# Ledger of designs, part 25: VH-VL binders against Chromatin structure-remodeling complex subunit rsc1 (rsc1)

Target 1, 111 residues: Chromatin structure-remodeling complex subunit rsc1 (rsc1), of Schizosaccharomyces pombe (o74964r206to316)
Amino acid sequence: KPLSSLEARAKVIMRQVRRYRDGSGRQLFAPFERLPDPRMFPEYYQAIEQPMALEVIQKKLSKHRYETIEQFVDDFNLMFDNAKSFNDPSSQVYRDADFLKNYLADVLRLE
Short names: E, the ipSAE of ESMFold2; O, the ipSAE of OpenDDE; V2, 0.75 times the mean of E and O plus 0.25 times the DockQ between their complexes.

## First folded at step 14 (VH-VL; framework fv_lumrotatug)

Design A6 (from X4 with heavy chain S56T; at its last look DockQ between E and O 0.92; V2 from the best seeds 0.87)
Fold by OpenDDE, look of step 14:
Structure A6 (fold): chain C 111 residues (1-111), chain A 118 residues (1-118), chain B 107 residues (1-107)
Amino acid sequence: as target 1 above (111 residues)
Amino acid sequence: QVQLQESGPGLVKPSETLSLTCTVSGGSIDSYYIHWLRQPPGKGLEWIGVIYHSGTTDYNPSLKSRVTISKDTSKSQVSLKLSSVTAADTAVYYCARDRWSQGWFDYWGQGTLVTVSS
Amino acid sequence: EIVMTQSPPTLSLSPGERVTLSCRASQSVSSYLVWYQQKPGQAPRLLISGASTRATSIPARFSGSGSGTDYTLTISSLQPEDFAVYYCQQYNSYPYTFGQGTKVEIK
């Protein structure tokens, strides 16, 4: 079954953001692949109103829950914002979330 | 509480492969970033590499050609293999946890001494 | 890689004295700097992250400061249990790198 235009576009954006590596070759997107285990991170679910991760976004995409690409992008931004909200600003993950959020914006601008 | 424990042979012959296992209890390795580090006797610390919760690995370029880090989630174990060892690889080897890509290590194993000798 | 240089290599002091340890990076690490304490026969213990944030259960006498390439760990009043080797580590970029350590020993 062919992908819708929205799905195809979303997957291209996703792939580009996921594949980003910094100058040292480190994959910045790794922390955002899946939701934290509630058993290991109960405080995450206490602090974050709407948990978001790539696995959630992919599931929503496959279930056609996104009507616009903007809604898709909103979830990506939410994912990064959640990380910035939960983590110490001096943490690597906070920095990476901030960077990738900006990177996503750049990817969209260059489409 | 999360605990890490290194295990493996304390003696390895030159040119052979050093193999260690880090057993993590009190938590899921599938949720953490597990790092390997080492410390030669009386010297400082060297970062060897990391395995992400996703299974992705990154290695210190100085050791990349000889290092392999893997994990078995079902056993809650992370493995380190270092091939073609020499006396320079004699060290206390540590596994350590980075909870969620913070950049620092909040839990460490007690370390295990590996001596490379004929 | 970013080279971390600590100074002095050894510091001999008496309990109650103020301790100042230096950590310098070969390039800016943007406050992505960690301090550890290591006692003989033990694994390192997390002291300070993000250059200035004390880890849980770390006494207030420990403090971290600095920015860019220059960082400092301060012990306001050295206690007997504080004699150890202290390491700084940068996590600005891979590979993570450590200073060579500063040994704080009894005078």
Scores: ipSAE 0.891, ipTM 0.950, lowest interface PAE 0.5, mean pLDDT 96
Fold by ESMFold2, look of step 14:
Structure A6 (fold): chain C 111 residues (1-111), chain A 118 residues (1-118), chain B 107 residues (1-107)
Amino acid sequence: as target 1 above (111 residues)
Amino acid sequence: QVQLQESGPGLVKPSETLSLTCTVSGGSIDSYYIHWLRQPPGKGLEWIGVIYHSGTTDYNPSLKSRVTISKDTSKSQVSLKLSSVTAADTAVYYCARDRWSQGWFDYWGQGTLVTVSS
Amino acid sequence: EIVMTQSPPTLSLSPGERVTLSCRASQSVSSYLVWYQQKPGQAPRLLISGASTRATSIPARFSGSGSGTDYTLTISSLQPEDFAVYYCQQYNSYPYTFGQGTKVEIK
């Protein structure tokens, strides 16, 4: 099926953010690919009102659920904000969410 | 309660491949980051690498050319293969859980000693 | 990689004494620092994460502090069950690295 200009742009943004590796070679995006398993992380779903992960964003994109690029970006930011809300500030995932949120802003600026 | 258990041969000949399995019970390996570490007798710990719940991996650069970590979700198992072993690879090998990329290990297997000897 | 150096290598102490263990990093690790306890024949046990946060069920006599490159584990009153080797680990960057350990043994 044909790629709209929105969907093409979203895929470029997704690829850039997903593939980020820091100076030590570490993948930062890995924890954001999937939602935490509700059986293993019931407390996450008690604390987080609107769960979000890349798998959800990809489904919404493929089903044409985004009317604007801003809606797509809002879901990305929600994903990172949820991680910062749930996890201790001293955790690696909190730090990585904070970094990737800023990185997304940089990617958008170049777009 | 999550439990991790390493298994595999305790003796491996030089130049061969060390092969170990970590079995995860009380949880799903798709929900956790499973790391491999090792501890030479009487020495400190060395991080080997991680497999993410997506199946991608990151490895210690010192071992990257020789190491493969993989998983079999149907068996709840994570495998470690280390090729071309020498006596320097003699160690207790551990698998450990990082719950959700916290950066620390809250559950460890019991460890398994692997001796590299002819 | 970030080199973690623990000192002293060994402490010989009596029960009831205060224990202070040092962990120094070759670069700042920004409090991304973990302490583990390991007894003979056992796997490491998580004590402290984020330099200062006690893990579940860890007694209050264990505390962690420090910043930048210099970190300390303190046991306020050493108990018989505390004789073990203690390791620090950084998680600031890959590869994760550990100190060589401090053995706390009975005098």
Scores: ipSAE 0.805, ipTM 0.914, lowest interface PAE 0.7, mean pLDDT 92
ESMFold2 (binder alone), look of step 14: mean pLDDT 91; pTM 0.932

Design A7 (from X4 with heavy chain Y107P; at its last look DockQ between E and O 0.92; V2 from the best seeds 0.84)
Fold by ESMFold2, look of step 14:
Order: C-alpha cells, then sequence, then structure tokens
Structure A7 (fold): chain C 111 residues (1-111), chain A 118 residues (1-118), chain B 107 residues (1-107)
C-alpha cells in the first residue's frame, strides 16, 4: 500500500505552486522558499507571530505533522498572509503572495 | 549597513568575456536578491538580471544568451559574466540589492565603467 | 517589454521653483513604479516606490502621483541639492525597464 494520500497530494500541490512563472517568465515563489535570516531581518520576527516558509512546510510534511490536507493548505496560506502583513501593498512580494494564494485555490479546484 | 562594491577590468576586448564581481559587506548575499544593471555613458539604465537566495537566476531576454550571474557565498560575492562583447556593451555596471523581492533597489553599488575596445 | 518614456529630456530651473516630471509607460504598470535621483558620478538614489511612497529620509518636497500608464514626480520647491537626473522604473514585469531620464539643471 502506498504512503499517505495526503502526502502524495501535498507534493503535487507544492510542485505546481513552487514552479509557477508569470507571462514575463519571472519566478514568483523564490521569496517563500526559506524563512528570512533573523540576523538580517530582526524586524520580521518582531512583527510576525507565526513565521512560515516552504522549508518549514516540507519538514512538517516529512515528519507527518499534518492530519488533514486543510492543515497543509492553512500553512501555505499563512506563508502568503505573513508576506502581505509584513510588506507594503505596493511591493512586488505583496502582489506575488496575493496572486499565489489565488493560484493555490485554482490548483486545489483542479483535483 | 549594507554596502555593495563592483570590481573587475575596466577594459575588455571585443568578442571576449566581460567578468565583474560584486562584493557585499554589512549583510549576507544569501539573505538578499542581487541584481545587475548597466548604464551606457550619458544614457539610461538597463536591467541585466537577478540571482535569488537559491542561486537560481532570471535574465533580461535581450541578454540571456550571453549572460551568467553566479555567487560565492563564502566570499560574499556575486559575479557577472557577459560573453562575446561589442562596443554596445560599454557601460557603467552596477550591482544592486532588492531586500525581499520589493521590486526596487536600495542600495546600489558605486558602479564600475567597462569599456569595450581593442 | 514595457517602454518607459520620460519628458521633458531637460529642465533648466532656478532654486525655489516647482518641478513636475512626467513618466509614461507603453502599457499599464499598475503603480508598480519607482523614482530614482542620480547625481554625476554617483549611483541612483531611491526616492519613491509604489508610485507615491517616499523612501526613508526623502524630504516631503518630493511627491509622486499617477496610475495606469501616466506618472508624475513633483518637487514643490527646488533646492540646490536637487539638481540631478531623475529616472523612473517599472517593476510590473520582467525585464524591469527605466525611462531615459529627465535632467534638472540650474538655469
Amino acid sequence: as target 1 above (111 residues)
Amino acid sequence: QVQLQESGPGLVKPSETLSLTCTVSGGSIDSYYIHWLRQPPGKGLEWIGVIYHSGSTDYNPSLKSRVTISKDTSKSQVSLKLSSVTAADTAVYYCARDRWSQGWFDPWGQGTLVTVSS
Amino acid sequence: EIVMTQSPPTLSLSPGERVTLSCRASQSVSSYLVWYQQKPGQAPRLLISGASTRATSIPARFSGSGSGTDYTLTISSLQPEDFAVYYCQQYNSYPYTFGQGTKVEIK
């Protein structure tokens, strides 16, 4: 019997969102791969209560910390919402977080 | 306070490879996006490309076939290579920081003039 | 790619005068627009991001406005240190593109 269908589904979702490029060829997901370095971004950790990035999500998935796909999706959305909370609405990363949140919803509907 | 400094040969022969280094001090190149830009003397600016945290890159399509941006994290350096240069590649070259994909640059390096001539 | 057109190419003005600089895009950039100041022999200096947000330590005499394809930088009362070249940049899409600059020089 294969490993959890949750983990298989999560991997497909991650791959699609992570690989997205816009019509100009720009990678959108790059700023979400890792948590900001606390030495370089101390103000981020003062402002954001629950830091989240793909590296954290991947570790939680490999340690079987998600009981439902909804918990996995909640962490993805938290990651994007943190970026929108921390950054000016006129910044590229704010716009990209907003777009990728909608794109994630589209990826989920395709299933 | 983060500072950027470009370095490399000021004169490059046609058809050869232009090679520049951006040294980052007061910060980490693994924490920022480093872009390269250029400005022909007395003219406007042109975006060359970016290197991300991961080492992946995006390039201006007009230069993509000739450009490589890479980094050496142990030296806090980002390199630019532009192959098969012509007189049209004569410019002041800048590296610049985008702190977290904001879309604008602060700070910029001082710039270094590269002249393509035999 | 998005072409950015600045006008006029040159303004000759005296200290105390109001300066209005135009930046027009070949297609909408949705306020993803930056203004830089560049003095001779120096790198560009960030003035305004998001079309209207002043960067840290930029004096209130600098303001930005506009939307869509049409953007304006205004200096309400020109100071001696404001004589420079001003560039706009769009960050709506790759490649990032810049206007050709407006030189503000002393009359």
Scores: ipSAE 0.794, ipTM 0.910, lowest interface PAE 0.8, mean pLDDT 92
Fold by OpenDDE, look of step 14:
Structure A7 (fold): chain C 111 residues (1-111), chain A 118 residues (1-118), chain B 107 residues (1-107)
Amino acid sequence: as target 1 above (111 residues)
Amino acid sequence: QVQLQESGPGLVKPSETLSLTCTVSGGSIDSYYIHWLRQPPGKGLEWIGVIYHSGSTDYNPSLKSRVTISKDTSKSQVSLKLSSVTAADTAVYYCARDRWSQGWFDPWGQGTLVTVSS
Amino acid sequence: EIVMTQSPPTLSLSPGERVTLSCRASQSVSSYLVWYQQKPGQAPRLLISGASTRATSIPARFSGSGSGTDYTLTISSLQPEDFAVYYCQQYNSYPYTFGQGTKVEIK
């Protein structure tokens, strides 16, 4: 089954953001691949109203729950914002979330 | 409470492969970033590498060519392999948890001494 | 890699004294700096993260400060249980790197 134009575009954006590596070769996106295990991170689910991760976004995409690319991007931004909200600003994940959010914006501008 | 425990042979011959296992209890290994570090006797600490949720790894460039980190989620174990060992690889080896890519380690395993000797 | 340099290598003090340990990075680590305490025969223990945030259950006498390339761990009043080796670690970039440690010993 051929992908819709929205799906195709979304997948290109996801791929680009996921594959970003910093100067040291570290992949920044690793923490955002999946949701935290609620058994291990109950405080995450207490603090975050709408948990979001790539696995969730991919599922929504495959189920055609996005009507616009903006809705897709909104979930990505939510994912990063959740990370910034939950994590210590001095943490690597906080910094990476902040960077990737800006990187996503750049990716979109360059389309 | 999450605990980490290193295990494996305490003695390895030169040129052979050092193989260690980190067993994580009190939590899912698939929920954490697991790092390997080492400390030669009487010396400082060296970061060896990390394995992510996805199974992807990153290694210290100084050891990259000889290091392999893998995991078995079903066993809650992370493995470290270091090939072509020399006396310079004699150290206490630690696995440590990074909760969610924070950048610091807590807790650490107790460490296991590996001596490279003929 | 970022080289972390701690000073002094050894510090001999008596209980009750103020302790100041230095950690310098070869380039800025942007406060992505951790302090650990290690006692003989034990694994390192987390003290301070993010340059200044005390870990859970760490006494208030421990404090971290600094920015850029220069960081300090302070023990306001040295207790008998504080004699150990202290390490700093940067997590600004891979590979993570540690200082060579400062040994705080009894005078």
Scores: ipSAE 0.823, ipTM 0.932, lowest interface PAE 0.6, mean pLDDT 96
ESMFold2 (binder alone), look of step 14: mean pLDDT 92; pTM 0.941

Design A8 (from X4 with light chain S93T; at its last look DockQ between E and O 0.91; V2 from the best seeds 0.86)
Fold by ESMFold2, look of step 14:
Structure A8 (fold): chain C 111 residues (1-111), chain A 118 residues (1-118), chain B 107 residues (1-107)
Amino acid sequence: as target 1 above (111 residues)
Amino acid sequence: QVQLQESGPGLVKPSETLSLTCTVSGGSIDSYYIHWLRQPPGKGLEWIGVIYHSGSTDYNPSLKSRVTISKDTSKSQVSLKLSSVTAADTAVYYCARDRWSQGWFDYWGQGTLVTVSS
Amino acid sequence: EIVMTQSPPTLSLSPGERVTLSCRASQSVSSYLVWYQQKPGQAPRLLISGASTRATSIPARFSGSGSGTDYTLTISSLQPEDFAVYYCQQYNTYPYTFGQGTKVEIK
């Protein structure tokens, strides 16, 4: 029972990337679920021009703000690129953002 | 400034459930990743698990069948429960903060000794 | 899981001496390695992350190096306040694992 709408396809992709666990069973997506708290991370909002997180993407999707799947993918990549821009390359979150960006590309290629 | 403090009973009988609380002050537990670790007397550290700001968890496979980590955001508290304890569970228990999934802990509680003895 | 092995177990040195501590992983941890200092009766304190990056407020006498499976922590000139146990931790995979520590004692 194929889902033909943009929103249905985006939800499937989002679910696949969100639930990824590596070989050790670690959830990689947890740090991307919501924006950092501005009170606890003011420096993030000084450094990052366009904050993005899954909660923002979900809201845009529910409000029909994506005209193409590519726009949805661009927000996912922006989310991962922001994490790589803000965090030290030796951090787990930097590595996980880099991995999940490639994983998203793989998920899209299979569809 | 963020501070972490462990609390709970210092003595637990074998086969019972160890229950500890980590109170976080000077910050929001919904913005951090709180981990539990333990250190048997005179020995090294063992990672127990983590609770994410969403409330989901990951656990050390060696303890997974016996451990539950949960949080109460309204009280700024993270709880650890470890069931069916034995003398091998005697340790100093720590909660620690990973700020944003860095992989390392920049703040630690003072630790609380839990002795399992009958 | 990745086993972290530290050596030596204990090291007795005088203030002013250079301290070199070893941490070996059972498989590559790709520089996803942390060093902590733990003084008697205290919680661990973050020293080094990413194998070589000093944490905020850590004195320049502390440095980390290494790659793959072999890592070192160096204290260039041991100070009286550096008496402690030092632990390495890998964060390459879950479970996070720690070495069993190296105790640095003042001779």
Scores: ipSAE 0.812, ipTM 0.912, lowest interface PAE 0.7, mean pLDDT 92
Fold by OpenDDE, look of step 14:
Structure A8 (fold): chain C 111 residues (1-111), chain A 118 residues (1-118), chain B 107 residues (1-107)
Amino acid sequence: as target 1 above (111 residues)
Amino acid sequence: QVQLQESGPGLVKPSETLSLTCTVSGGSIDSYYIHWLRQPPGKGLEWIGVIYHSGSTDYNPSLKSRVTISKDTSKSQVSLKLSSVTAADTAVYYCARDRWSQGWFDYWGQGTLVTVSS
Amino acid sequence: EIVMTQSPPTLSLSPGERVTLSCRASQSVSSYLVWYQQKPGQAPRLLISGASTRATSIPARFSGSGSGTDYTLTISSLQPEDFAVYYCQQYNTYPYTFGQGTKVEIK
């Protein structure tokens, strides 16, 4: 079954952001692949109103829950914002979330 | 409370492969970033590499060609393999946890000494 | 890789004295700097993250400061249990790298 235009576009954007590596070759997206285990991170679910991760976005995409590409992008931004909200600003994940959020914006601009 | 414990042979012959296992209890390795580090006797610490949630790995470029890190989530174990060892690889080897890509290690194993000798 | 240089290599002091340890990076690490304490036969223990954030259960006498390439770990009043080797580590860039350590020993 062919992908819709939205799905195809979303997957391209997703792939580009996921594949980003910094100058040292480190993949920044790793922390955002899936939701934290509630057993290991109960405080995450106490602090974050709407948990978001790539696995959630992918599921929503496959279920055709996104009507616009903007809604898709909103979830990506939410994912990064959640990371920035939950984590110490001095943490690597906070920095990476901030960077990737900006990177996503750049990817969209260059589309 | 999360605990890490290194295990494996304490003696390895030159040119052979060093194999260690890090067993994580009190938590899921699938939820953490597990790093390997080592410390030669009387010297400082060297970062060896890390395994991510996805199973992807990153290694210290100085060791990349010889290092393999893998994990078995069902056993809550992370493995380190270092091939073609020499006396320079003699060290206390540690596995350590980074909770969620924070950049620092809050829990460490007690370390295991591996001596490379004929 | 970023080279971390600690100074002095050894510091001989008496209990009650103020301790100042230096950690210098070969390039800016943007405060992505960690301090560890290691006692003989033990694994390192997390002291300070993010250059200045004291870890849980770490006494207030430990503090971290600095920015860019220069960082300092301070012990306001050295206690008997503080004699150990202290390491700094940067997590700004892979590979993570450590200083060679500063040994704080009894005078």
Scores: ipSAE 0.871, ipTM 0.944, lowest interface PAE 0.5, mean pLDDT 96
ESMFold2 (binder alone), look of step 14: mean pLDDT 91; pTM 0.934

## First folded at step 15 (VH-VL; framework fv_lumrotatug)

Design B1 (from A5 with heavy chain H53Y; at its last look DockQ between E and O 0.87; V2 from the best seeds 0.84)
Fold by ESMFold2, look of step 15:
Structure B1 (fold): chain C 111 residues (1-111), chain A 118 residues (1-118), chain B 107 residues (1-107)
Amino acid sequence: as target 1 above (111 residues)
Amino acid sequence: QVQLQESGPGLVKPSETLSLTCTVSGGSIDSYYIHWLRQPPGKGLEWIGVIYYTGSTDYNPSLKSRVTISKDTSKSQVSLKLSSVTAADTAVYYCARDRWSQGWFDYWGQGTLVTVSS
Amino acid sequence: EIVMTQSPPTLSLSPGERVTLSCRASQSVSSYLVWYQQKPGQAPRLLISGASTRATSIPARFSGSGSGTDYTLTISSLQPEDFAVYYCQQYNSYPYTFGQGTKVEIK
């Protein structure tokens, strides 16, 4: 199945951000793969207006819901910003979201 | 109410494989990050590793060559295997929950003592 | 790996006294620091995360402070249920590491 230029770029960006490991070898992206379980995290859905996770982004990409790469990147940033909004700044996931947001910006510069 | 409980043999012979199971109730193992830790009698805690939602793992480098953490979602269980054990592996073993990659453990199992002895 | 060193190894105190427990890291952990309480025969209990944030239902007599490499747990007035071993843990980098513990026991 042929890929548009947008879909090809999105897949490259997505792979690079997902596979990142820090200097200690820790995977950073795992918390962002899917939405938090509503049964376990009801307060998340009370506080976050637009839940976002990679599974949602992947679905939107496969359904051709992105008209520009910027819209795809906006959803990635929304995902990270939601984590920073919901979690204490001293949490690992907050730090990882902040780092990955900056890393995404670096990945985009090299395209 | 989430509950974690470790189970497995309390005695393991040197050179054999230690095998433990963490059973999660009141929640889903696909909703949490489950870590394994151990505490030799009268000593401090050592982090062994973690299994993520994806089934991928990260391990303490000191144990990485001997350890495997895996999960069985159908049984709501996370397993720890530690090969080639010695007396130095005698400890209370804990599974613990990191709710959403916070970096700390808010629920712990009660622990299970594993003694490595001839 | 970041080495966590706790001092003193043991404190013998009476109820009502103020306790100060020290945790030092071999390099900065940037306040990615946790305190746990452990009673005999029990699993650790989360007290403080992020160096200073009390976990849910932890009494206000527990407080944490510090930055960089030096961290402190304070119990403002010891209660009978506070006699236990206290551990610090860093989550700045893998492997997560713990101090060897400080035992707070009845004088």
Scores: ipSAE 0.801, ipTM 0.912, lowest interface PAE 0.7, mean pLDDT 92
Fold by OpenDDE, look of step 15:
Structure B1 (fold): chain C 111 residues (1-111), chain A 118 residues (1-118), chain B 107 residues (1-107)
Amino acid sequence: as target 1 above (111 residues)
Amino acid sequence: QVQLQESGPGLVKPSETLSLTCTVSGGSIDSYYIHWLRQPPGKGLEWIGVIYYTGSTDYNPSLKSRVTISKDTSKSQVSLKLSSVTAADTAVYYCARDRWSQGWFDYWGQGTLVTVSS
Amino acid sequence: EIVMTQSPPTLSLSPGERVTLSCRASQSVSSYLVWYQQKPGQAPRLLISGASTRATSIPARFSGSGSGTDYTLTISSLQPEDFAVYYCQQYNSYPYTFGQGTKVEIK
């Protein structure tokens, strides 16, 4: 079954953002692949109103829950914003979330 | 409370493979970043590598060709293998936790001494 | 890799004295700097993260400061239990790297 135009575009965007590595070869996207385990991070779910991760986005995409690419991008931005909201600004994950959010914007701009 | 404990042979012959296990309790290794570090006697600390909660790994370039880090979630264990060891690999080896890609280590194992000698 | 250099290598002091430890990076680490304390036969203990944030249960006498390439760990009044080796670590980029340590010993 062929992918819709939206789904195909979304997958290209996801792949590009997920594959980004910095100059030292570090993968930045790892923290955003899955939601934190509620058992290990109960405070995350107390603090974050709308938990978001790539696994959730992929599920929504496969379920055709996105009607526009903007809705898809909104969830990506939510994912990064949640990380910036929850984590210490001096943490690696915070920095990476901030960077990837901007990187996503650049990816979209260059389409 | 999360606890880490290193285990494995304390003596390894030159050219052989060093194998260590980090057992994590009080938490899930699928929720944390587990790092391996080492400290030669009387010297400073060296970062060896990390296994992400997703199973992906990154290694210190200086050791990359010889290092393999893996995990067994069912056993709550992370493994370190270092091949072709020499005397220079004699050190106390630590596993340590980074909670969620923070960049620092809040919980450490007690460390295990591995001596490379004939 | 980023090279971390600590100074001095050894510091001999008496309880009650103010301690100032230096950590210098070969390039900017943008405050992604951690301090650890290590006592003989023990694993390192987290003291300060993000250059200036004390970890949980760390006494207020420990403080971190600095930016760019230069960072400082300060102990306002040295206590008997503070004699140890102190390490800085950068997490600005892989590979993570540590300073060679500063030993704070009793005079």
Scores: ipSAE 0.870, ipTM 0.945, lowest interface PAE 0.6, mean pLDDT 96
ESMFold2 (binder alone), look of step 15: mean pLDDT 91; pTM 0.931

